Miniprotein binders against p81326. Designs and how they scored, part 125

Target 1, 226 residues: p81326
Amino acid sequence: MLHFGGFIMEINHISKILEKEREEYIRNKVEEYLKQGFSKDDAVNKANQSWRTYIGHRIQDVIYNLLKKFLKDSGLKVTTDKALNNRNLPEELDKVKRLIAINYGEYLFLPDADVIVYKVENNDIKIIAIISVKNSFRERRFETTYWKLKLKESPVTSHIKVFLATPDKDNEISYKCPNGKPKKMRIILEYELDGIYFLKEDFEETEKAKHFGKIVEDIIEISKKL
Key: E = the ipSAE of ESMFold2; O = the ipSAE of OpenDDE; V2 = 0.75 times the mean of E and O plus 0.25 times the DockQ between their complexes.

## First folded at step 14 (miniprotein)

Design xxF85L
Fold by ESMFold2-Fast, scan of step 14:
Structure xxF85L (fold): chain B 226 residues (1-226), chain A 101 residues (1-101)
Amino acid sequence: as target 1 above (226 residues)
Amino acid sequence: GPEEILEEAEKLLEEAYKLIREARELAEKGDPESLEKALKLLEKAIELLRKAIEKIQKALDQGVPEELRKKLERAFFMAEWLLLLAEWLLEYIKERLEKQK
């Protein structure tokens, strides 16, 4: 009998397959940045950042397609922040964008909402959840918590669930210290966010930190209460 | 009956999962011969997954007890997830083979 842990681990393996192309990708990007006038050290740093963005997008696409497919039968819709940045938005997506945008005076910014789940009832749009997909915590490890706190400040967005989805391949937030205590980053992320969904098998589940396979059922249950 | 259909579908899922894992390992090698072998394994896995999905849907269309219905729905979720992963990996391998021309 198959269990969900085995299936979820395949996303980690997909990431590893892409790593086989890393050296060629980095070499080509370094040459590109050198031609643009960057120093060797800057070119290497920019190339490595470009690679992290590329691999992150591939994992995000898998998550987006999974959620879109399995939530459709529950009357739920799924979109991405990339779709919302299109100039010619359909009316429905323009409404979604306005319902999650955060105001900074003259400027409106979207949160780190790689995947957005919403429903449409009687021509009204209700945002259920946003999912931030993080392949690495090298930088901006608390960016998702910042957006959660900003969303909580407004009556329009305070109900929106903010989830983190991550392979956590380097065991940065799924690992416990030798004394059994979670690391500070894990404690803060779990406390502030509505949930963390791991794309890996080897971690201890809590009420908020779960295997990714549970995200579909959780989102459906949240939607029923709205 | 529906229980026999679930058992047959689960066997198809097990076989498809094994083929996907083997295809993933071949994709990691990245040479044309390994990529061509991975394509054939994924095509077989996708065929098995579509058969499993069809069997599960037919069983769900019958009146079944709630506990069996939950198992069928879980198997359906697993089959759809594996199909999505297999289709993604298939597309990745096709891209890799095209770049090596």
Scores: ipSAE 0.020, ipTM 0.432, lowest interface PAE 7.9, mean pLDDT 80

Design xxF85Y
Fold by ESMFold2-Fast, scan of step 14:
Structure xxF85Y (fold): chain B 226 residues (1-226), chain A 101 residues (1-101)
Amino acid sequence: as target 1 above (226 residues)
Amino acid sequence: GPEEILEEAEKLLEEAYKLIREARELAEKGDPESLEKALKLLEKAIELLRKAIEKIQKALDQGVPEELRKKLERAFFMAEWLLLYAEWLLEYIKERLEKQK
């Protein structure tokens, strides 16, 4: 509950900002493409494609910044897989990278860990959770569950919570059928993952599938048990 | 009758689910012997799920009371979900075995 109300307020505020940002982005990109000689229909389609790419990256950044801000007072640290891929890695981040890497013989690969939450105690690093951020599921339906099973294979990584965070604007996994049954992908993701956090308000919560506003509180509670 | 078919299908679903759970635990261990055993369990689970789906479809083709129809539809839904999961886990295990050899 630390900062719980403030966190929800900022998520609601950001959602409104992103909607206005979308309108301005599309308007500007349509004008840009029209100046390049594209037809009105082509300009609109290209602007929408550009927005889909932009918003995916933007949502990841928003989640990273929100978690960094609201977990700081609990002594928790946040990083990204992008930060871990730098050649001159600080010792602390190098240790984080090694503690989440999956072994494929002579090779080490990072899981789909868009955002990583960890803590430092007596110079020892403990990974709390990794969060995979997905804007859509068309081409990447079970990627996150694959990484979850891979992490379970090692005593170093088996304790790490794997979360999915998604706006799910196309209702691919948050859809509730009229008969009350969830979609197939939703069942599998919810069963295998430690939690799904939706960046939307019109959604039916379960024990593992929650509004994104619950994530800070949940991560803090998990960290206390480690 | 349709009630007996539902019971048979539910038993097949329970057996398949048990095999899938065991296969997942073996997949989590990740050694070649465990992965090969998991592969065999999943092949068996898929076979059982296909039989369950067939039995449920035959029952639904018969004149069925509303309450029994709902139970059959729920069992059908569950069988389809488990089949999709088992097929996904099978692909994962095959990839893991390939990487280790």
Scores: ipSAE 0.000, ipTM 0.110, lowest interface PAE 18.8, mean pLDDT 77

Design xxI20F
Fold by ESMFold2-Fast, scan of step 14:
Structure xxI20F (fold): chain B 226 residues (1-226), chain A 101 residues (1-101)
Amino acid sequence: as target 1 above (226 residues)
Amino acid sequence: GPEEILEEAEKLLEEAYKLFREARELAEKGDPESLEKALKLLEKAIELLRKAIEKIQKALDQGVPEELRKKLERAFFMAEWLLLFAEWLLEYIKERLEKQK
């Protein structure tokens, strides 16, 4: 929510924005599916599935645009896995794709790299970080960790930082048990990954688990050491 | 300086949010007259949001202290979210109006 004379809606408060948007989106999608002839129950289920896909793409786009604009002055470039899956890649992006791809014998796969930060120096490309965006942890909760471990195996990719960005509105990894202990999933993700950036306000910060607003300065600092 | 540009961007965002909220209320009524009014308000909101984003970019180009950069990031994030939602609602309203002709 905006207020007079200033914007107090933090990047960390994204969960409030998502919930308001969700109510309107689902209401409109239910009407749309009902007009297409679906039953009430089917319409509601389809609307909820559509919302999950929609919000994931929105979060990725916002992160991409934020990083692209705020890293520009530091000589850093930003792209997406969507851009890398284009059939006719510019030479620069083709090189980015090759430097991040993981070999599985006769197959080559991209990691779960929703947003990719790199730099170009003397026509040479260095990948700085990949950011995996997760809206939910019900499925594939350790996929980002798997890709981190695979990248770590090669001297070509072992320097690449792997970050998780998430609103975690269901408190799946930001919740702390009453005894002060984090959940198992949070412990594993924080241990294995280079950082977790929360798009929400209500969590306990650590050295590796931070408010999303810190991602720009962290990436700039990392790039200077590479 | 960049702090003055941030203040200008924040005022544009404030006005855009007010227009967006009014447009959303009109869109919820759903009648053709309300939808037409919502459309015009959203077009204005989108214009203001794009100007706010441009102002933020110009502030960044001047070089900024870390604390001011964080405020610019916050403003940019809010502008991007409002812009994306406003554009979505605008297209939805245009489709509804076209279908009613």
Scores: ipSAE 0.010, ipTM 0.296, lowest interface PAE 9.8, mean pLDDT 78

Design xxI20L
Fold by ESMFold2-Fast, scan of step 14:
Structure xxI20L (fold): chain B 226 residues (1-226), chain A 101 residues (1-101)
Amino acid sequence: as target 1 above (226 residues)
Amino acid sequence: GPEEILEEAEKLLEEAYKLLREARELAEKGDPESLEKALKLLEKAIELLRKAIEKIQKALDQGVPEELRKKLERAFFMAEWLLLFAEWLLEYIKERLEKQK
């Protein structure tokens, strides 16, 4: 019903806010690099690279905060891989870390889990989903897919849903077959992952590729089955 | 009227944004003194954001023309967005300060 109306409206507005911030950020960074003696072309390229790094961190923060706010009333908890890398973890987060870690012989590694959703029932912790946040696909295109396949190999972690969240402003994975040509990256990511959530209006929707506003309802539904 | 309320809310949002920007910079420095200053700025920013939301909501509850309604809704979403960021930053700073005890 109207339960998540505010969440959907906030998400729909985020892309507009980020685009305005991008224009201002790029303008300011170009001026900064020009003052440092870079050519116009170099200044523009450096400003765009700086923006990609900046927006990546900002989008992760947004997703973390939105999920924390809107999942709280459903008894669901949210943390980050950054929080799990602390040496002195509370008992609850230490258990989360142990339940998501992948074994490589003598070594244990965390998957690339920017945001982690879990629940606590009867003093037991169950990991529901991990969300990888990507603002571009120029590098490490299938990193999330690698971690999904590794998690799937273990009975301890095979139930964990692996989601990708992205504004995909460059339309790298927004459509399966734009201009009649298959996009391998979109097709493979959709096939291997449990879901792709877009922080934008314009994309090809499927049962696994949805607007980010749907993620709260999907996570709650998944948690009821665990 | 509703237009005056929008202007007041936008002024509150601008002030809150400036405080949040300063608080973020202080939090990134990470020393106890900077973190304590960031907390005070965040408390003020959150207060301003809550006042802006209240004003916008009261204006939206009144029958307003479509164009003004759209502007009020944009201001509302901006305020909610900034409030979520402020609440996240507040938790981050509290955790950092707890570790340093």
Scores: ipSAE 0.000, ipTM 0.125, lowest interface PAE 14.9, mean pLDDT 78

Design xxI20V
Fold by ESMFold2-Fast, scan of step 14:
Structure xxI20V (fold): chain B 226 residues (1-226), chain A 101 residues (1-101)
Amino acid sequence: as target 1 above (226 residues)
Amino acid sequence: GPEEILEEAEKLLEEAYKLVREARELAEKGDPESLEKALKLLEKAIELLRKAIEKIQKALDQGVPEELRKKLERAFFMAEWLLLFAEWLLEYIKERLEKQK
């Protein structure tokens, strides 16, 4: 009884809510920046930058909640880099933090992993995957790739899958060769990462580039092979 | 069998779609009464979507024929996507209500 046209219509209507929220958010932020003494053009630019950060956090929270709920019955746990940066960590999360930390000589730093999936077996923790959530590729476009390459350098972390999740509303990485011109960002991200999951209907699907609906199934299968 | 499970899941999805649409329209109105009503509709839609997804996953785990597998995977994608949107809309509404306290 599912109508595919109905589903697409609902996605379009939800997109209109996002646009209305964006308009209200930007209007309020422009007013805020104007009160701080910024010019109109600077206020608008700062408001747009603030919106990009805000919407990114909202998408990240939705992904976190979705994964937490769907993976629970498979014995998998989900946390965030924000939770791991808390000063008072439970023992379990402290162990997770140590298992994903990257060595820089005398220093250990966490990758920029928005969402982390792990499992606990007999008090042993195995990290399954980290997911980077990107709403825009205007800045830090290869940050996820950097963290993937660093994780590969250590036998402790080399098994960890690194995924990118993105709505890619600006079609920055949705296609490898649009109009016959190769997109380096899409090609490099797909090559280096373990998967790209799109929160949208229109994109070039490959073995590694899939709609977000596949991420739960993929993570469960990876977990079984550990 | 698996075909009956797909039909049951599709009925749950259709009901959830209607609830999400109504909630979306109420969220667009933006007044506290409409937002509170939308919140209740989304909570029901999310419950139905989780039931649909659970049914689809159990059917897929049974090793179904390729054509039925494709239909179940498509329904699974639609259910996960709708759940993602419903949860996003739920958080949007909660945040709006919190800021208007």
Scores: ipSAE 0.000, ipTM 0.168, lowest interface PAE 14.8, mean pLDDT 78

Design xxK11E
Fold by ESMFold2-Fast, scan of step 14:
Structure xxK11E (fold): chain B 226 residues (1-226), chain A 101 residues (1-101)
Amino acid sequence: as target 1 above (226 residues)
Amino acid sequence: GPEEILEEAEELLEEAYELIREARELAEKGDPESLEKALKLLEKAIELLRKAIEKIQKALDQGVPEELRKKLERAFFMAEWLLLFAEWLLEYIKERLEKQK
């Protein structure tokens, strides 16, 4: 008999599979930029930036579709920050947007939330979780932590769970130092966030740092308490 | 009976999982020959997973004891998870191969 964990592990390989098209993608994008009149160096730099955006969106799409499929029967709904940024929102999504907005004095802004899970009860909306998807940590390593800390400041948003989902292909937060100690960035992210879900096979699980496959069960459990 | 249906579904899941594991390893190699082989393995795995899901749904619809229901629901979740991964990988490989025509 196969163990459930073995089944879940297949999703952890998505980043490795997508990386196989990187060279071809970059080559094609360099060609496009050269045709637009960019220098070779600028074309290469723009192509690499395009790749980082592309792979991030592919991983976000997988996570969005997975959560949408598996949470539907539990009465939970899933949307994205992109959907919430449309001008003319359906009433339900407009309410979701207002319930996650953060106050900056006279201004309200949305957190940078890639995927949002909520439920509807008697036309009232309850936000369950916000999931930030990061393919790498090179440029904006604590962005998710910033949004978690801001959400905690308001009674309207303080209950919202903030999760990080990442393949961590460069072992930036899943690897332990030779002395067995976690890296500082891992310690900070795990402390401040409500959970980290890795799309990778080899790492040591903790109470808050888990294989991505655990996210569905965790979200359902959280929703029952709200 | 429902217990026999669970056993049949679990056998289908085990076979599908091995096909998906092989296909995933081939996709990680990324060469055209490996991708073509992965495509065929995934098509078979998807067929097996759909059969498993149908069997599990029919068993659940017939009313089963609580302990068996929980096992069937877990098997259903595993089948849906594997199907989602297999379908994603299949479409990804098809896109890759089409770009080479």
Scores: ipSAE 0.250, ipTM 0.623, lowest interface PAE 4.6, mean pLDDT 83

Design xxK29E
Fold by ESMFold2-Fast, scan of step 14:
Structure xxK29E (fold): chain B 226 residues (1-226), chain A 101 residues (1-101)
Amino acid sequence: as target 1 above (226 residues)
Amino acid sequence: GPEEILEEAEKLLEEAYKLIREARELAEEGDPESLEKALKLLEKAIELLRKAIEKIQKALDQGVPEELRKKLERAFFMAEWLLLFAEWLLEYIKERLEKQK
């Protein structure tokens, strides 16, 4: 008999596996920046910034491919903010873009939605969820919360679920003991967002903070209510 | 019958899962010898997973009782998930080996 825990455990190791590349990546980038004339300290700082961007994109790509594969049989479609920023959009993606846009008076802007899940019924598009992927919370820690609050202001977008997916390598928002005081950032993110999905094993699950492997089942259940 | 097919598929999934776990641990070590060994384990795991998926699909096509259908669908989902992870890890290891030459 198979154990369901195996399914969750494997996805939680993706961040750990990718992290093994960090030392080699940093060494190569430091050398590159030194050749460009940067000081040693500046080269190290730039290399670390480059790594954070690189790893973030790799995690986003994995999440996109996983969701695309597992949601297909449920009639759900997946796209990215990168796809929505193409010059010539297919009609379907143009409609997705218009349904997720936030109104700032004279202007419309897209949220920073790394991965977007939607469905098509009778030629109508319904946005199910957006997933923000964050490798680190050092800067703009409430960016995802900001977009959630803006989406809630419009009847067009108020139903859209906003999820955060993160390895939380530095334990900035995860915790092992639920009886301990959570950090202010964790409290705010969990309160305002519809869910947090961790790409790690060592944390205590709550109603809204879960192992990443549960995201597929949760999205399918949400889509049935729309 | 379809119950026997489920048992065969579950054995294939358990063997594939063990191979994937060993391959993951080898990928975490990161040296060329470990990465080469991980590739071989993943290729075998992928083969086992594809066999399991084929067996499960054949059983589902035969019209099974609801309880057995649910078990087959769960096994199918697990097989697809493990296949996706194994394929991702295989590509990651290939990329890693290219950088080490």
Scores: ipSAE 0.117, ipTM 0.520, lowest interface PAE 5.9, mean pLDDT 81

Design xxK99L
Fold by ESMFold2-Fast, scan of step 14:
Structure xxK99L (fold): chain B 226 residues (1-226), chain A 101 residues (1-101)
Amino acid sequence: as target 1 above (226 residues)
Amino acid sequence: GPEEILEEAEKLLEEAYKLIREARELAEKGDPESLEKALKLLEKAIELLRKAIEKIQKALDQGVPEELRKKLERAFFMAEWLLLFAEWLLEYIKERLELQK
């Protein structure tokens, strides 16, 4: 086995690099909101919320592009829930959508599947994994866990791995208390999900909580068993 | 032989990794001078990574023992990860520098 002293860990810095845009982005957004007639305090609050959405989408786009390129040579395909919500779907993507949709009586909804990995063999589609990308956990602590539990209920979707990818900049789920115990949220997410992939350096790896660079090998290994 | 090629590729990967790490630290500073220096380091790193990947692919195209094949595949995987990160960072820095003009 080759030990390259953290070569794959460089990808963990993507969030820090993008974070350099924050001050300029917020300044511009505050100006926009002030022009729309919002108070200074409201403009600042809205700008901060806009940044959280913006950075989340930027990280999702980077992860999507990285996975698409890395998994190509392994015969794996990558798409997004945004692509699946397009009204004019190619046959292949329509099949992907049908295979991950969750039934709520008369309604079908997609899980929180920012990135979806699947394979095609003899025109048969197998969903390998869905990846939820979370920049922060403020109001929506267990949303990814909810979708995992719903997918587990159906024989069509129960095999699908549900992963969380996060920079966890605010140490909401990568922090340990002084006694070495993880926070409740971390314990629950790690227990229920199939894996957590951190875009950061300073956390303790476990069997299911790993540096983001390890996600490609894990997905390829899972796909070989399906 | 394939074992010698693996050793050469690993040496190229280590050199590229050092350049990428330095470039990433410069990108985290974010000023134009640091970003311009990072671009030069990334161009060198990408050149080294492409050379390493080419060597690994040639070795893999030959019939090699399973144990050596796994090591070559691991090296290839690492080279592709570094190359993709370096290419992403290069394009990101070009975008940032263009916006600062």
Scores: ipSAE 0.308, ipTM 0.658, lowest interface PAE 4.1, mean pLDDT 83

Design xxK99R (at its last look DockQ between E and O 0.66; V2 from the best seeds 0.00; counts 0 for: pae E 3.4 > 1.5)
Fold by ESMFold2-Fast, scan of step 14:
Structure xxK99R (fold): chain B 226 residues (1-226), chain A 101 residues (1-101)
Amino acid sequence: as target 1 above (226 residues)
Amino acid sequence: GPEEILEEAEKLLEEAYKLIREARELAEKGDPESLEKALKLLEKAIELLRKAIEKIQKALDQGVPEELRKKLERAFFMAEWLLLFAEWLLEYIKERLERQK
């Protein structure tokens, strides 16, 4: 097939398309917060946080729908942390929730897992992977690595693959040594995580840092080994 | 036969891909006029992709040699991926145009 890579890689442009909305979104949110009584500085900060959340959710939705569609024929199921926080949780999702929970002594907490891939065999659930989605890394740089390290501590969750999916809008982790200077964040994220899937054209590719188009094949391969 | 169907589907796929690339570039400009043009291109691309998918499915439903089956499955995967992107972009553009009266 001619242009296989091109066909798949059109999804890399999602962040660029959404970013065209940013200026208008921020202006509207600043005015909204000012009307609520926030100071100008607080309104601006809150509007910027709101934008980051909004674009993150938009990208998460595309990734969720893509994985749901392309993993179904392989017997794999996809859910979200938002679905797991639903009040009236179906039995299957309640089991998924319990299987990704992290133990803190007498307490259990869920990782910040934007998208979750699992399979059901004989009414037993096996979690395959969780995917964290980040458009940029400002202030929450190692959140995904924290959850990966916590999941590794338990025999119940240590097999779960933790992936990062990102446009890397600000070019923060695209390279290990741009201009000869090491990017500690890229080095640490690649070292600790099971994979990074970039929704962009230009980055330093490695065995663990790949184009987003590879995610479907990789998840199917992993599921066959469980 | 199935080989001719694959060739026809590939031509539809290539035509749809060209339309989608143009629509995506227009969406990256983000102005209302560009978004309106992108919408029309995406509607045509989606029609072509659905025709390609239908042709591929009909060919796969026949007993085809393994080598040809792999090529048809690859084309199906690419068509479905491109269709998902095109449908997402179409709905996003419609949403944006409704908000930018």
Scores: ipSAE 0.711, ipTM 0.874, lowest interface PAE 1.4, mean pLDDT 88
Fold by OpenDDE base, look of step 15:
Structure xxK99R (fold): chain B 226 residues (1-226), chain A 101 residues (1-101)
Amino acid sequence: as target 1 above (226 residues)
Amino acid sequence: GPEEILEEAEKLLEEAYKLIREARELAEKGDPESLEKALKLLEKAIELLRKAIEKIQKALDQGVPEELRKKLERAFFMAEWLLLFAEWLLEYIKERLERQK
């Protein structure tokens, strides 16, 4: 009996594999910043920040491509906030952009939306889900929660599911109460978000906290109810 | 019959998975020889997976009982997951090898 779990589990290694480039990347960036006239300490700090951005984008790209592939047969479409940052958008993407925009009075701003899942029915667009991809939680711990709460404030966007996908490399949110101590970040993220999907094996599974392999099925199920 | 096709597909998936796992382990070593070996394993795994997907799709197209259909769809899903990972890893290794040149 093919263990469904084993095959999907290979995705857990993506982050680990990508991290193998870190030392080389940091070394090269440090050298670059030193040549630009930065101090050694500044160069190291800037290199580390650059790495975080770089690795984050690579993981995001993998997740984007994965979702795009697996949701296609269900008639669901996928885009990104980056793709929406264009002056000349196709009509479909322009509608998507407008349907995820958050009102700040005189201004409309887009939430951080690494991946946006939507469907087109009779020329009408329905936004299904936004997936935020986080490799680590060092700098922006509750950013995804902020956007979820903002989306809830409008009847236009309140139905949009917000999911977090993460390898949680540093085990920041993998468990609710490790050693009897509550992990504030895990508890809050799980409470406020519609789901957390882990690209790893070692985590506390709950109704909202699942392995990333379940995200496709969950999105398809949500799409049928909209 | 469709049941035999499922069994054959599952065998292909198991073999492909073993190759992918070995390729991943080699890729983690990161030396050029290991990376080149990993590429060959992944190419073989991708071939097996494509064959499995084709077999499963053929069985699904013939019309099967609901119970068997669910099993085939599950196998199909697993095959597509493995294929996606294998293709990603293959491309990643190629990029690394190019940068080392």
Scores: ipSAE 0.579, ipTM 0.807, lowest interface PAE 1.0, mean pLDDT 91
Fold by ESMFold2, look of step 15:
Structure xxK99R (fold): chain B 226 residues (1-226), chain A 101 residues (1-101)
Amino acid sequence: as target 1 above (226 residues)
Amino acid sequence: GPEEILEEAEKLLEEAYKLIREARELAEKGDPESLEKALKLLEKAIELLRKAIEKIQKALDQGVPEELRKKLERAFFMAEWLLLFAEWLLEYIKERLERQK
């Protein structure tokens, strides 16, 4: 008989499956952009950007569907940044959007929140958690921590848990002290965020750094306290 | 009875999980022949998972003791999780194979 954790572990292989196609994807996209009249250099740059967008969306969709399916029984609802940016926004989602927005004087911005978990009680909305999905950390390394710190500045948003979900394919944050040297990015992310959930097996597990399969249980437990 | 239904569902889950793991390993190789084989394994795994879910739902509808209900609900969660992953991987493989035509 298989352990429950064994069934969950399969999702940790998504990044490995997707990475195998990377070179083929980029080659096909370069050819497509060249046919559209772009220069070689522009086609290559656009193809690489297309890949980063593609892989991010594939991972985000799996996370969204998993959370939506398994949080329903706990009275929790799930939405995405894409849904919140639609022009035809239902009242419920408009409230969700306003409850996570950060005020910068004359400007109002949403944090980098790929997936949002919330609950509805008597038409009141409580934001439970925001999950940021990062495929790599080559740029915008601390974006998620910035948004966590901004959410902490107000008692209205300070309760919101901020999680990072990542395959971390290049091992940029998988260990605190690889080869005996402190990894600043891992240490700061783990310190500032409420959790890091890895979509792979090879990482240093801690109270905050876990296999992605644990995220459903963690969110349910948090929601019971709110 | 519901206990026998749980046993049957767990056997279906174990078989489906084996097929999904084999399909995942083939998908990681990424060549067309491996992708075609993985697609067939996933179609079989999805069939087994849907059968397991149906059996578990029927058993839950019969009204069962609390301890058995908890086991059935755990099996249901496992089946639904595997089904979600298998369907994602199946669609991914179909898209990869169409690009190679």
Scores: ipSAE 0.303, ipTM 0.641, lowest interface PAE 3.4, mean pLDDT 84
ESMFold2 (binder alone), look of step 15: mean pLDDT 87; pTM 0.873

